# Designs tried in a protein design chat: VH-VL binders against q9vr94. Part 9

Target 1, 124 residues: q9vr94
Amino acid sequence: GVTEEQMWSAGKLMRDVCLPKYPKVSVEVADNIRNGDIPNSKDTNCYINCILEMMQAIKKGKFQLESTLKQMDIMLPDSYKDEYRKGINLCKDSTVGLKNAPNCDPAHALLSCLKNNIKVFVFP
Below, E stands for the ipSAE of ESMFold2; O stands for the ipSAE of OpenDDE; V2 stands for 0.75 times the mean of E and O plus 0.25 times the DockQ between their complexes.

## First folded at step 1 (VH-VL)

Design sp5 (framework fv_spartalizumab)
Fold by ESMFold2-Fast, scan of step 1:
Structure sp5 (fold): chain C 124 residues (1-124), chain A 119 residues (1-119), chain B 113 residues (1-113)
Amino acid sequence: as target 1 above (124 residues)
Amino acid sequence: EVQLVQSGAEVKKPGESLRISCKGSGYSFTSYWMHWVRQATGQGLEWMGNIYPGDSDTNFDEKFKNRVTITADKSTSTAYMELSSLRSEDTAVYYCARQDYYGLSFDYWGQGTTVTVSS
Amino acid sequence: EIVLTQSPATLSLSPGERATLSCKSSQSVLYSSNNKNYLTWYQQKPGQAPRLLIYWASTRESGVPSRFSGSGSGTDFTFTISSLEAEDAATYYCQQYYSTPYTFGQGTKVEIK
């Protein structure tokens, strides 16, 4: 496991890569997403997708269960792991039947599902 | 700044093979599909195929499947399109194009590579 | 394969006039689960690569002037230039991204007289 400081440092790195790619997503909107206030729009959904791809949780709009479980084990503090395993299992089918093009719907569906099912929700 | 830079013009004889390159810069090369589209003189656009450089997954128009090969080199951020058994009908401008993050459109295009196939 | 048919082949109009271009698909390009049409419009000027103008049938790409618009759903799509400017002389292509192989219409050439 990692410390919370290490977790947030990794999150900051991902955000620093992804946020500049979506200039319509303001810092304030990104901060709101971090806190679980997730709008459903093309630009914010694809910003979320960028981060989830860096986490290896989504690939070409498809949820990657095995990869997500491995990354969770590496990148989250031990205290978060049981709740996230439960949330991931509840949300593993949230992207089924959704097309990635053109609005990154799988990313929105996955993150919204996790927000609704995880008490200690964290996002970069 | 996103840029796609293609290799220079080619002159080929029927039966030869063609290899052209497309180098991406200013973005995460492995995170976007790269497409190949051609246009014969005075004609419309014709999709040939695509590649996802992150895992080399490819799709092709059936018309080209036995003659076209698309590859990508992650270390140089370069995609390649090879077309074998060239015919005079393959005379065209060949473009690479990046699929945007939304997956609906081609948001950046290379400058094009002019290919002439003549005896 | 999905066939896109554009009409007319050529439009010759004066500056300030409205241009209306049609694109018809042999199959629906509407994905019912998200209610999005996987149809895109490009502008191509001689000697240049195509430029993205509209995606999702009706959404303008960033930086594209408001005089360009798209409409339609399923199999019948329209691209409109509300007031032609000299720099709009080009060939316009529709494209579907609903399924492989991805296909383009034959193009409509817009000429300014």
Scores: ipSAE 0.000, ipTM 0.527, lowest interface PAE 15.7, mean pLDDT 87

Design sp6 (framework fv_spartalizumab)
Fold by ESMFold2-Fast, scan of step 1:
Structure sp6 (fold): chain C 124 residues (1-124), chain A 119 residues (1-119), chain B 113 residues (1-113)
Amino acid sequence: as target 1 above (124 residues)
Amino acid sequence: EVQLVQSGAEVKKPGESLRISCKGSGYSFTDYWMHWVRQATGQGLEWMGNIDPSDSYTNFDEKFKNRVTITADKSTSTAYMELSSLRSEDTAVYYCARLGYEYDAFDIWGQGTTVTVSS
Amino acid sequence: EIVLTQSPATLSLSPGERATLSCKSSQSVLYSSNNKNYLTWYQQKPGQAPRLLIYWASTRESGVPSRFSGSGSGTDFTFTISSLEAEDAATYYCQQYYEFPYTFGQGTKVEIK
């Protein structure tokens, strides 16, 4: 378990790495994604993919169940874990059949599924 | 140098099973999908299926689903394709091919394995 | 499944001539979100594995001579060799990677007279 402050600090680090790689994604759009307003476009999807790859939740457009469960236990406060474990189980098949290159569709599908199935949604 | 090297030619009888290996070298084996494509004599190319070597996730063409098994061994950088209940129409050259991640095209191919099924 | 139909079946030409090959898809392979066509062209010489020439319908693979080009969008695609060389004698295949199963056209055989 980590504190909420540690969780958000790790999130800021991932955002600081990924956001500059996608200059078409403004700070305002990234803030909207953080709050669960998730557009479906190549640039925003691939920004999301960058973050999810740093979290080890996606690799080559494929959801990584075992890695995600392990990272969740390390990266989230204990109070978040039951809700996220539930959401991950509901969303583990959300990327099946989707192409990764070049639009990062699996990242959009996974994050949208989590937003719709988790009561306390957090994202960098 | 990136290359895929396949096992040698096979001669089989109807009803037998086939197993072909495909060994990758010169690249990170788990970073690329491995696909299997066959070509019957005088026919075009036919996609059979693929595997992600990092987690052994597979996809198949429905027509092969009940007869084909694709596996990968990360420790030896080798993918395998098994085809059971062989028929004369399975006579073909079988290729493994690596999928280039950024453009979803087969950029590196094995040399092919000739398989003859006859009684 | 997506069916790709190539024409003509065989094309017999002299060195220096232009070869134009067609590939038609039973449904669109254009992904509207990125405006890219998931269509690839391969060259196969007798006794050899296929060789990647063109991906995303019109992008030439590294090391492929400039005489090879691809064009088209959606369902109708063209592969062109602007000036045939003797070494271009081969069968050319189009392939879609828009959806599983991946499918290939039946091929166009290019013969040099």
Scores: ipSAE 0.006, ipTM 0.562, lowest interface PAE 11.5, mean pLDDT 87

Design sp7 (framework fv_spartalizumab)
Fold by ESMFold2-Fast, scan of step 1:
Structure sp7 (fold): chain C 124 residues (1-124), chain A 120 residues (1-120), chain B 113 residues (1-113)
Amino acid sequence: as target 1 above (124 residues)
Amino acid sequence: EVQLVQSGAEVKKPGESLRISCKGSGYSFTDYWMHWVRQATGQGLEWMGNIDPSDSYTNFDEKFKNRVTITADKSTSTAYMELSSLRSEDTAVYYCARHDLYSGYYFDYWGQGTTVTVSS
Amino acid sequence: EIVLTQSPATLSLSPGERATLSCKSSQSVLYSSNNKNYLTWYQQKPGQAPRLLIYWASTRESGVPSRFSGSGSGTDFTFTISSLEAEDAATYYCQQYYEFPYTFGQGTKVEIK
């Protein structure tokens, strides 16, 4: 486990890498995604995919359960662990059957599933 | 090739503690969660808890949480379940079972079971 | 917790007959985002550990004979043995892995006459 400050610091690094790659995603839209307001569009989904790939939660549109559990332990405060492990277990199959190209549908499916199943939702 | 081998039968008195082992072989031990399920005489199957051997993270059914401890030793590919403050109603066959981290949480391989009798 | 109710408690049938078993869940085990039902069926013969037959409600485990099938969605599930063989005498359990704690039905005993 890390502090909340360390968690948000890591989040900022990921956003600083991914947001410039998707210039059609405004800072306002990215802030809305951070707060759990997740649109379904190619640009926003692929921005989300960029972040999830940096978290090692998705690779080539496929959810990475082992990697996600390890990264959760590294990136989240201990108080988040029970809620997120429950949510991850519920969402582990959320990307099955979805094509990654061109719309990054798996990333949208995974993040939406997590938001709907985790009481304390956090995202960069 | 894949096998889960459990320790032998146990006879215990009320108030004692139980420790059962489950040794995995023929697969990557840390890539599968290990679950413990019991079957008491006259009852159905009851899920007790599980462990991720890669980081020792555990989950428990609330009715066992204060009495059950689950651990795993990566070097020996062995999971352990300890149950304390034994009562006669803990008389059961105890099973370990694994599930694939990248698949649904269904149990593809089970241990042979360990018979536990708690009697004064 | 999610409660699974199986019916009937016992089926007594002859070889070659069709067995139909029911499992009903107190809550939906269908995850809408991936359209999968987190429901599994196991076979348990006396003195043996359970054996996985069906997962995700309708997917047959590798090596399991085609006479075994599963169907249903949400809260209502059916397990079918299309033509019973003597070796199919066993208790069959449904299980959900939708949320913790994972729970099992009470079982349906299939007896061969």
Scores: ipSAE 0.006, ipTM 0.543, lowest interface PAE 13.8, mean pLDDT 86

Design sp8 (framework fv_spartalizumab)
Fold by ESMFold2-Fast, scan of step 1:
Structure sp8 (fold): chain C 124 residues (1-124), chain A 120 residues (1-120), chain B 113 residues (1-113)
Amino acid sequence: as target 1 above (124 residues)
Amino acid sequence: EVQLVQSGAEVKKPGESLRISCKGSGYSFTDYWMHWVRQATGQGLEWMGNIDPSDSYTNFDEKFKNRVTITADKSTSTAYMELSSLRSEDTAVYYCARSRYDFGEYFDYWGQGTTVTVSS
Amino acid sequence: EIVLTQSPATLSLSPGERATLSCKSSQSVLYSSNNKNYLTWYQQKPGQAPRLLIYWASTRESGVPSRFSGSGSGTDFTFTISSLEAEDAATYYCQQYYEFPYTFGQGTKVEIK
């Protein structure tokens, strides 16, 4: 496992790549998303999608179960893994039937599901 | 510049198989679906199927499912469409077209078309 | 599968006149989650590949002249050329990308007198 410090450092790198691509998403709004206050709008959803794609959790609006479980083992401290494994399994169908373009609805659905089902929710 | 360049015209006999190619350039090949659309002589446009080059996942119109094979080679940015058991009704211009996954699934760029004639 | 019906089959007009083309879908192509219509319009001139003009029912593709516009929602869509030019002689197709298989209308041929 990684330390919490290493986890947040990796998160910062992902935010530093994705946030400039969505200039309508302010730092304050991104901080709110980090804390689980997730708005439903095109720009914020596609910002979330950018980060989830870097995590290899979503590809072309499709949730990637095997990849997500593998990346979780790499990116999260050992103490987080049981809770996340449970939450990921509960949310594995959250993107089914949703269209990606243009609002990145699958990314919003997945992150909202994870927030509602994971007690130690973390996001860049 | 984004370009889709297709292989040249084909003349085939009934019962033979067709293989045509579509080479993408000027963009990230694996970030776009590649579709195949045909236009039979005197008919409208007909979607045949598509492929996601990143994982080779394919979708087909049911009427072609038993005769069509779509593949992609990431190393050469080239998609291929094979159609078997050719009939005179397969005489058509065949187009490739791309669509993005994250902005819209509409066909923003098309290949120039490949004319295929099936006759005895 | 979703069936798209275009009308009229042929439209013959003079330069400067307004062309109005219809496309009707057998099922709604409006996705309620994002409030977008998965409907496009293409122009095809003889011997050429189709050219994208309008996507999301009403959004004009980059480089497409402002005289071309699209409107409508759900099952009923209209494509308009506000003032016809000689170069607009072509067949115009609507297409849905709401579900596989993607389907096209049969086309409306626009002829300039």
Scores: ipSAE 0.014, ipTM 0.650, lowest interface PAE 7.2, mean pLDDT 90

Design sp9 (framework fv_spartalizumab)
Fold by ESMFold2-Fast, scan of step 1:
Order: C-alpha cells, then structure tokens, then sequence
Structure sp9 (fold): chain C 124 residues (1-124), chain A 121 residues (1-121), chain B 113 residues (1-113)
C-alpha cells in the first residue's frame, strides 16, 4: 500500500493532466466529483474518462477488471482495499453495452456505481 | 503487406444461419478493431457492428441486434460474423474492414474483398 | 442515429472538369475536446470494396492523388475532385465515426462522359 498523502499526490498528477483538457469543467465541479457529486454531462463524463484511462480502469470505454485490481493495490492505502474490491466486483458489468462516443457514458456509469457501493469513496 | 481475406460465396435458404470469416495478415491483429459492413445489390453501405479482438468487446447496429454475433480468434488472426434467421433482404456482399488507428473511432483503411451471400427460396 | 445526406445523387462530367460532392449530417460530428471532425470519404468502383480517400474530413490517405480533397466542419462537408480522370468514375460515400452506429450517406455516383 501507499500512504494517504501518496494517494492524493498521484491523484493531483492525474487531475493536472486531465482538467486542462476539459475547460468547461471548473475546479469547483471537479472538486464536487472528487467528493462523489457526479453530474451527467459530456464534458464532466469525458473528464472522468480521462482520469479512469490514466488509472488503466477503462480502455476504449470498456472496464478493465484485472488492470483495475492491480492499480488498486498500487494506488490505494491498504485500509481502502477490501471495500474497493467489493465495490469493483459489484460494478464490473456497469459499462457493458454503453457507447463511449461522444458522451463517455461508460465512465459516468462506472464512477456512479462505485460511489453508490463504496463507503470510502475517493477520486482525484 | 496488410490484407484481409474473407471466406467464399454462400447460398442460403430463408431461416438458415450464415457464418463468414475474415483473416488478417501483415499487421498486429489485436491492435485494430474489425468492422462488418454489408451492401445489397445496387444499394449503399450499411454498418453492422465491430469487435476489438484484444478482449472480444462488440458493438452492433440495433437493427441486427439478436441476429448478429461477431467473434475473433487471436491465435489465427481471424474474425467471424454470424447472422441468424436469414431473410431474402439479407442478400448482399458482406465486407470486413479494419480501422486506421487503434481505436473504435477512426477510418476503415483496409477492407476484405467481400463475400457474396444469396438468400433465396 | 446520425443521418448523412449526400447530394447530388449523380454527377455526369467530362475529363478535366471539377467535381464537387456534398455530405450533410443531421448533427455535428465535430468533437469539441480534440477539435476533429469524425467524417470519412470512400470511393467504390463496381465489383470492388470501398477505398478510403479522406479521413478527419480533410486528411488525405497515403497514396491518394492530390486531386482529391475534403473540407467542411460540423454538419456540412464537401468532397472535391479538382480535375476528373476516367478512372475516377465511381460511387463516393461519406461516413461518420462520431458515434455508434456508424452510418454512411447514400452515395453520389460520378460518371465520366
């Protein structure tokens, strides 16, 4: 595991890459997403997709189960892992049948499912 | 040389099922999506669906939902399209095509030669 | 689904003339995040598979002669052959890859007199 400080440091790097690509997503909206208030719009969904692709959790709009489990071990403190494993297992089919373009619907579906099933929700 | 080679012409009766193969060579098979497009005689092009050979993820046009199955075999670099419950209006030339670029959202740069399918009673 | 409408249905021109083909989309195929138009043009000759000519609305595929060009953005697109040659007789299709299902226009047939 990593420390909480290391987790947030990695999150900041991902936000610094992705947020400038979506100028219609304000810092306030990104902070709301971080806290689990997830709007459903093209710009916010594609911002979320950018982050999830950097985490190797989504590729071409498809959830990557094995990659996500490996990245969780690298990116999360040990105390978070059991709850995230449970949430991931509940949400592994959340992207099935959804189109990625143009609205990044798989990213929204995955993150919303995780927020609803994880008590210790964290996002960059 | 990059090429896609399709299986030969088929003659079918209404209600039967069709299976067409498309073998890729000269490129990394799992790095490109494979699309299926058909064309009735004298008509335009109609997209049917696609597959990412790396994990078998598929997309389909709604009108073919429940009739079409697309699969891929990494070991032979071959994609397959199966169409069930054939009707006379399924008479067409069927093409496979790969995307230029490595994503589902790109241009189809290399096409198979086409497979002629006739469905008649 | 996105509907692409091509016009005219048929163009009959002499060698050396300029051909201008239109493709109109029912919704924008410009993706604001990358500023790209998800539109292609294909050439199809009788008995042959389609051949990619133009992608991203205006980028010419490798090996395609310079007389072929594409322009436009959003919903209105143009394909141009600056000086027709006999071998350019074909049906030309526009196609969008902005969203699933991928859709094609109905085609414009270019005939050489």
Amino acid sequence: as target 1 above (124 residues)
Amino acid sequence: EVQLVQSGAEVKKPGESLRISCKGSGYSFTDYWMHWVRQATGQGLEWMGNIDPSDSYTNFDEKFKNRVTITADKSTSTAYMELSSLRSEDTAVYYCARLEGYYSFGAMDVWGQGTTVTVSS
Amino acid sequence: EIVLTQSPATLSLSPGERATLSCKSSQSVLYSSNNKNYLTWYQQKPGQAPRLLIYWASTRESGVPSRFSGSGSGTDFTFTISSLEAEDAATYYCQQYYEFPYTFGQGTKVEIK
Scores: ipSAE 0.000, ipTM 0.533, lowest interface PAE 14.2, mean pLDDT 87

## First folded at step 4 (VH-VL; framework fv_becotatug)

Design b1 (at its last look DockQ between E and O 0.06; V2 from the best seeds 0.00; counts 0 for: pae O 8.9 > 2, grease 21.2 > 18.9, off the site)
Fold by OpenDDE, look of step 4:
Structure b1 (fold): chain C 124 residues (1-124), chain A 116 residues (1-116), chain B 107 residues (1-107)
Amino acid sequence: as target 1 above (124 residues)
Amino acid sequence: QVQLQESGPGLVKPSETLSLTCTVSGGSISSYYVHWVRQAPGKGLEWLGVIYYSGSTKYNTPFTSRLTISVDTSKNQFSLKLSSVTAADTAVYYCARELYYSFDYWGQGTLVTVSS
Amino acid sequence: EIVLTQSPDFQSVTPKEKVTITCRASQSIGSYIHWYQQKPDQSPKLLIKYASQSFSGIPSRFSGSGSGTDFTLTINSLEAEDAATYYCQQSYSWPYTFGQGTKLEIK
């Protein structure tokens, strides 16, 4: 598996791509999201959506279970994988019934679910 | 500080629908799973169901035909509806927040008695 | 569903004694077991999460151990205020389930 350093490095690259697209999302807010403080606003939700899309975890507002599991194996250190496999499966229905436009509600729901169900939670 | 509070009628007649509300304060309702658990007098805890932020639900098998859990994010409220109640549904009903797979905050519970 | 069986159902002990409560799962659940304390006329309170992690604000005399199918809650030195019913609960799979409870009385 990858090292934690590699994991965070990859996460930083994703932030560098997504943050500029949402100027109303400050670095501070992004850091808060990383630390589990997930607000519910259009800008932050769609920022989260950008990150999750890059992770291939969400597509057109739909959670991609198999894709997420595959990416997890690639992107996470081995010590994280068991917990994430469990949490990901528990969140498989977290986006059901939600509208993607305009507020990126599925992304918010998915990340909130993952944060709620993974004790060792990491996000870019 | 996150707080949960159950509210609703304490008395329901047989065959009617039991309706309860769980009001959440001190935290974002969209970030947590909320569960309903009940406890018959002098008995143990029984899991009824859970609701996600998306509105998706899971119900315990015995209640799939009678139980409906919903959420109103605008009011920070969760609701439970249990139809066709009998005396066996007499219990203290709790709503509880799940964080990292455990129930870290519970409401005080509300007693619902089913009686004619 | 996963069945959790606690032992004993009831225990009467004197203060300062060590108390052990066990919970056995019908199948392996890893560490997805949690312990709750419920005092009379109160709601349950989380004590231990993930088999061995103490919840915030819980006295150090409470501890948990185990993995797979067999789990233990231990009160190292019982206090009078520990009189309550204790429940284990699994979050490994749906539906979530509780043990039948262990009532602890203090002489």
Scores: ipSAE 0.012, ipTM 0.654, lowest interface PAE 8.9, mean pLDDT 92
Fold by ESMFold2, look of step 4:
Structure b1 (fold): chain C 124 residues (1-124), chain A 116 residues (1-116), chain B 107 residues (1-107)
Amino acid sequence: as target 1 above (124 residues)
Amino acid sequence: QVQLQESGPGLVKPSETLSLTCTVSGGSISSYYVHWVRQAPGKGLEWLGVIYYSGSTKYNTPFTSRLTISVDTSKNQFSLKLSSVTAADTAVYYCARELYYSFDYWGQGTLVTVSS
Amino acid sequence: EIVLTQSPDFQSVTPKEKVTITCRASQSIGSYIHWYQQKPDQSPKLLIKYASQSFSGIPSRFSGSGSGTDFTLTINSLEAEDAATYYCQQSYSWPYTFGQGTKLEIK
């Protein structure tokens, strides 16, 4: 299976692609989001959206449940998978009604739901 | 294999600044958090703060006004400065690597004594 | 900040016995708890991460359990070299905090 170091390397790639696109999101803010402090602002929400799109978890503001479960199997160590599967399924409707909401609101809603429903929450 | 090594003066006078360096060898640290943790003789572990290789920091609340943690990326070194020290700052100081929420590598620790 | 309270503070232990150490968090922290062993005059050593995941190279007699606020480190069939101080540490939120420690001594 995928090791924690491989998981980190994949996450670092996503951060390295997305963070430069949002210059008002500092490295400190990105690190806080990694540790589960999820602010609700346009810049941070759209940074989160960029990462979630790279994970194939969100597309045009809609949570992609099947794609997320598939990517979880590829990107996470086996020991993480049971908790993530539970949390992902609990969050299947987290973006319902937010598809065209401004400021990347669906991404904020999805990540907030996952943090609250996954015991060992990991975000790059 | 990643290794961490603390260095700095073992004796610091009261009211002065304690200054330590953590040197990282045996791997890349560009994506890891480095933490400073101290332990007064015979006492428990106290978390001081953290720095990401990028320079982003968080400090434990009691130390916010006295503590500075920094990084020199060209030397793979992290630094700790604690100003206005008293005897209560006498402790073994550790640097430790975090990879996703746990401290998997620790330095050997260095004792710093604050005394006239 | 999140306070971690360990029990007991100290225990004199008999080899081959089962030992349990508890850690209680002042608020729910999911499974963001990690256990360290510190032998005399040594640096802390990671034993268990994420409440129950054994770190690589750790003897199988060490295990962890719990979620939310109540966590347990278990040593099955204690060995003499397990005499040490054990700490829990949370990484749910800044600042990271440690429990006060549990010292195990050999009887």
Scores: ipSAE 0.033, ipTM 0.700, lowest interface PAE 5.5, mean pLDDT 87
ESMFold2 (binder alone), look of step 4: mean pLDDT 92; pTM 0.940

Design b2 (at its last look DockQ between E and O 0.87; V2 from the best seeds 0.00; counts 0 for: pae O 7.0 > 2)
Fold by ESMFold2, look of step 4:
Structure b2 (fold): chain C 124 residues (1-124), chain A 116 residues (1-116), chain B 107 residues (1-107)
Amino acid sequence: as target 1 above (124 residues)
Amino acid sequence: QVQLQESGPGLVKPSETLSLTCTVSGGSISSYYVHWVRQAPGKGLEWLGVIYYSGSTRYNTPFTSRLTISVDTSKNQFSLKLSSVTAADTAVYYCARELYYSFDYWGQGTLVTVSS
Amino acid sequence: EIVLTQSPDFQSVTPKEKVTITCRASQSIGSYIHWYQQKPDQSPKLLIKYASKSFSGIPSRFSGSGSGTDFTLTINSLEAEDAATYYCQQSSSWPYTFGQGTKLEIK
C-alpha cells in the first residue's frame, strides 16, 4: 500500500487532467465534491465520470468491479482497504439500468453509493 | 517532514488590519489545503477559513466580510488578513495542513494582541 | 452549519482510570470526525481521524468510536501526560467546526 500523501498526489494528477475539461465546474465546486458534497448536474456528473474512468472504476457508464478492486490495492493505504473493499462490493449494481450519455448518471450513482457505504469518502 | 510556521506582528491597533504569514517548509504547498484556526485566550478553537493552492477559498460566516486568505507559491507562503480588528480578535493564530479531512500538521501558533 | 457539543466540559480523573469524552453533532456527519489533544501553550495534535482511525505514533490507550451524530474518544488507563484539552472537529461540510473542548486534569 501507499501513504496518504501518495494517494493525494495520484488523485491530484487525475483532477489536473479532468477539471479543465469541465469549465463550468468551478474549483470551489470540485473542492466541495472532494469533501463529499456531490451535486447532480450534467457538468458535475461528467467531471466525476472523468475521474472514475481514470481510476478504471467506470467504463461507458458501467461499474468495473474487478478493476476498481485492483486500483484500490494500488492507490489506497493498507489501513483503508478493508472498509473500501466492503463498500465497493456493496455498490456493484449501482450503475445498472442507467443511461450514460449525455448526463453521466452512472458516475453520480456510483460515487453516491460509495460515499454512503464507505465510512470516509476520499475523492480527488 | 512538512513544517508550518506562522509569523507577523504581535500587536495590532483597533480598526487596523491584522496580517499573518504561514511559511511551509519540507514539502510542496501544491499538495493540500491550508487552514487558519484561532484561539482566544482561555477559549476553544475557532476555524477561520481555508485555501487550496489554486487560490480557491472558503471563510467561516462571521469573517466573510473581513477575512482574506491568499497564497504566494513563489515563496511557499500563505497569508491571512483580517480587517477592522477589535479586542475580540486577540488570539493565538494557527495555520494547519489538511490532508484528506483532518489537520495533521499545525504551526506553533502566533499570538496577536489587539490593543491601542 | 454543524454544531459539535462535547461532554463533559471538564473532568478531574485519577491515573489508570478509563476516560470517556463524547461529541454530539447537530446533524449526521457520518464518520467525518477527528480528535485533537492540546497541552498548555502547545498547538493541537491529531489523535484520531475518521472517528476511529488512530493517527501515526498515537499510544494505543487512545481510541475513538461512533458514527452519525454520536462520537466517543476513550482513553484506557489514563497517564499523567494525558492532562490536556481535547477537541472534536468535523469535516463533513463547510464550514469545518470544532467542539468547545474538554479539559482533563489528573487528581
Scores: ipSAE 0.066, ipTM 0.708, lowest interface PAE 5.9, mean pLDDT 87
Fold by OpenDDE, look of step 4:
Structure b2 (fold): chain C 124 residues (1-124), chain A 116 residues (1-116), chain B 107 residues (1-107)
Amino acid sequence: as target 1 above (124 residues)
Amino acid sequence: QVQLQESGPGLVKPSETLSLTCTVSGGSISSYYVHWVRQAPGKGLEWLGVIYYSGSTRYNTPFTSRLTISVDTSKNQFSLKLSSVTAADTAVYYCARELYYSFDYWGQGTLVTVSS
Amino acid sequence: EIVLTQSPDFQSVTPKEKVTITCRASQSIGSYIHWYQQKPDQSPKLLIKYASKSFSGIPSRFSGSGSGTDFTLTINSLEAEDAATYYCQQSSSWPYTFGQGTKLEIK
């Protein structure tokens, strides 16, 4: 598995790509999201969607379970994997019935679900 | 092998500005969250604030009007400025790196005494 | 802010004994609590992160447990070198906060 430093570096790269696309999302808000404070607004949801898309966790508002598990295996240190695997599976239906456009509701729901079901939660 | 080291004057007069520098080595400065924590003599640890890798900052409420944290990426240095100091600001000041929520590396700390 | 209250404030123990230090949060913080050891005239040292994960290089006699509001740091078979002040710290929300510390002396 990767080291925590590597995981952190990879996360930063994703943020560097996504955050500029959403100027209404401040760095502070993004960092709050990192800490598990997840607001519900169009801009923040779609920012989250951008990150999740880069993780191959969501596509067109649909949770990608298998893809997420694969990416988790690549992107996380070994010590994180078991807990994330469980949490990911618990959130497999978190985006069902939600409309993606225009507010990126699936992304919000998915990340919120992951936060609530993963004890040691990390996000870029 | 990340290392942090605080530096600055050990003595500051009341009402003046306390200035410290945290030099980071062994890693990219732009990849870390760096926090400032202080400890008054014989007391516990007090969180002062954080600077994000982007340069954005967050300060503890009591210090929002007096505290400024900045970064110089060219020098791999973080700076702390605390204005209008009083004897209550006498403390050992630490900079610490946060990697995913915990402070895994700390500087050795630098004592700053506020005295006339 | 989230207040962390440690117990006890002070403890004097003999080597090889088991020591437990508790940290209680004023509200639920999940597992976003970390434990630090600080010896005299030294900077804090990370012992346990996320309530129960040992940091690299930390002896196995140190362990952590708990979730939500109640957390425990345990030192099995205390060594003389473990004399220090121990702090819990939460990173669940801003501002980050520390417990008041638990000073451990070894007889």
Scores: ipSAE 0.014, ipTM 0.661, lowest interface PAE 7.0, mean pLDDT 91
ESMFold2 (binder alone), look of step 4: mean pLDDT 92; pTM 0.943

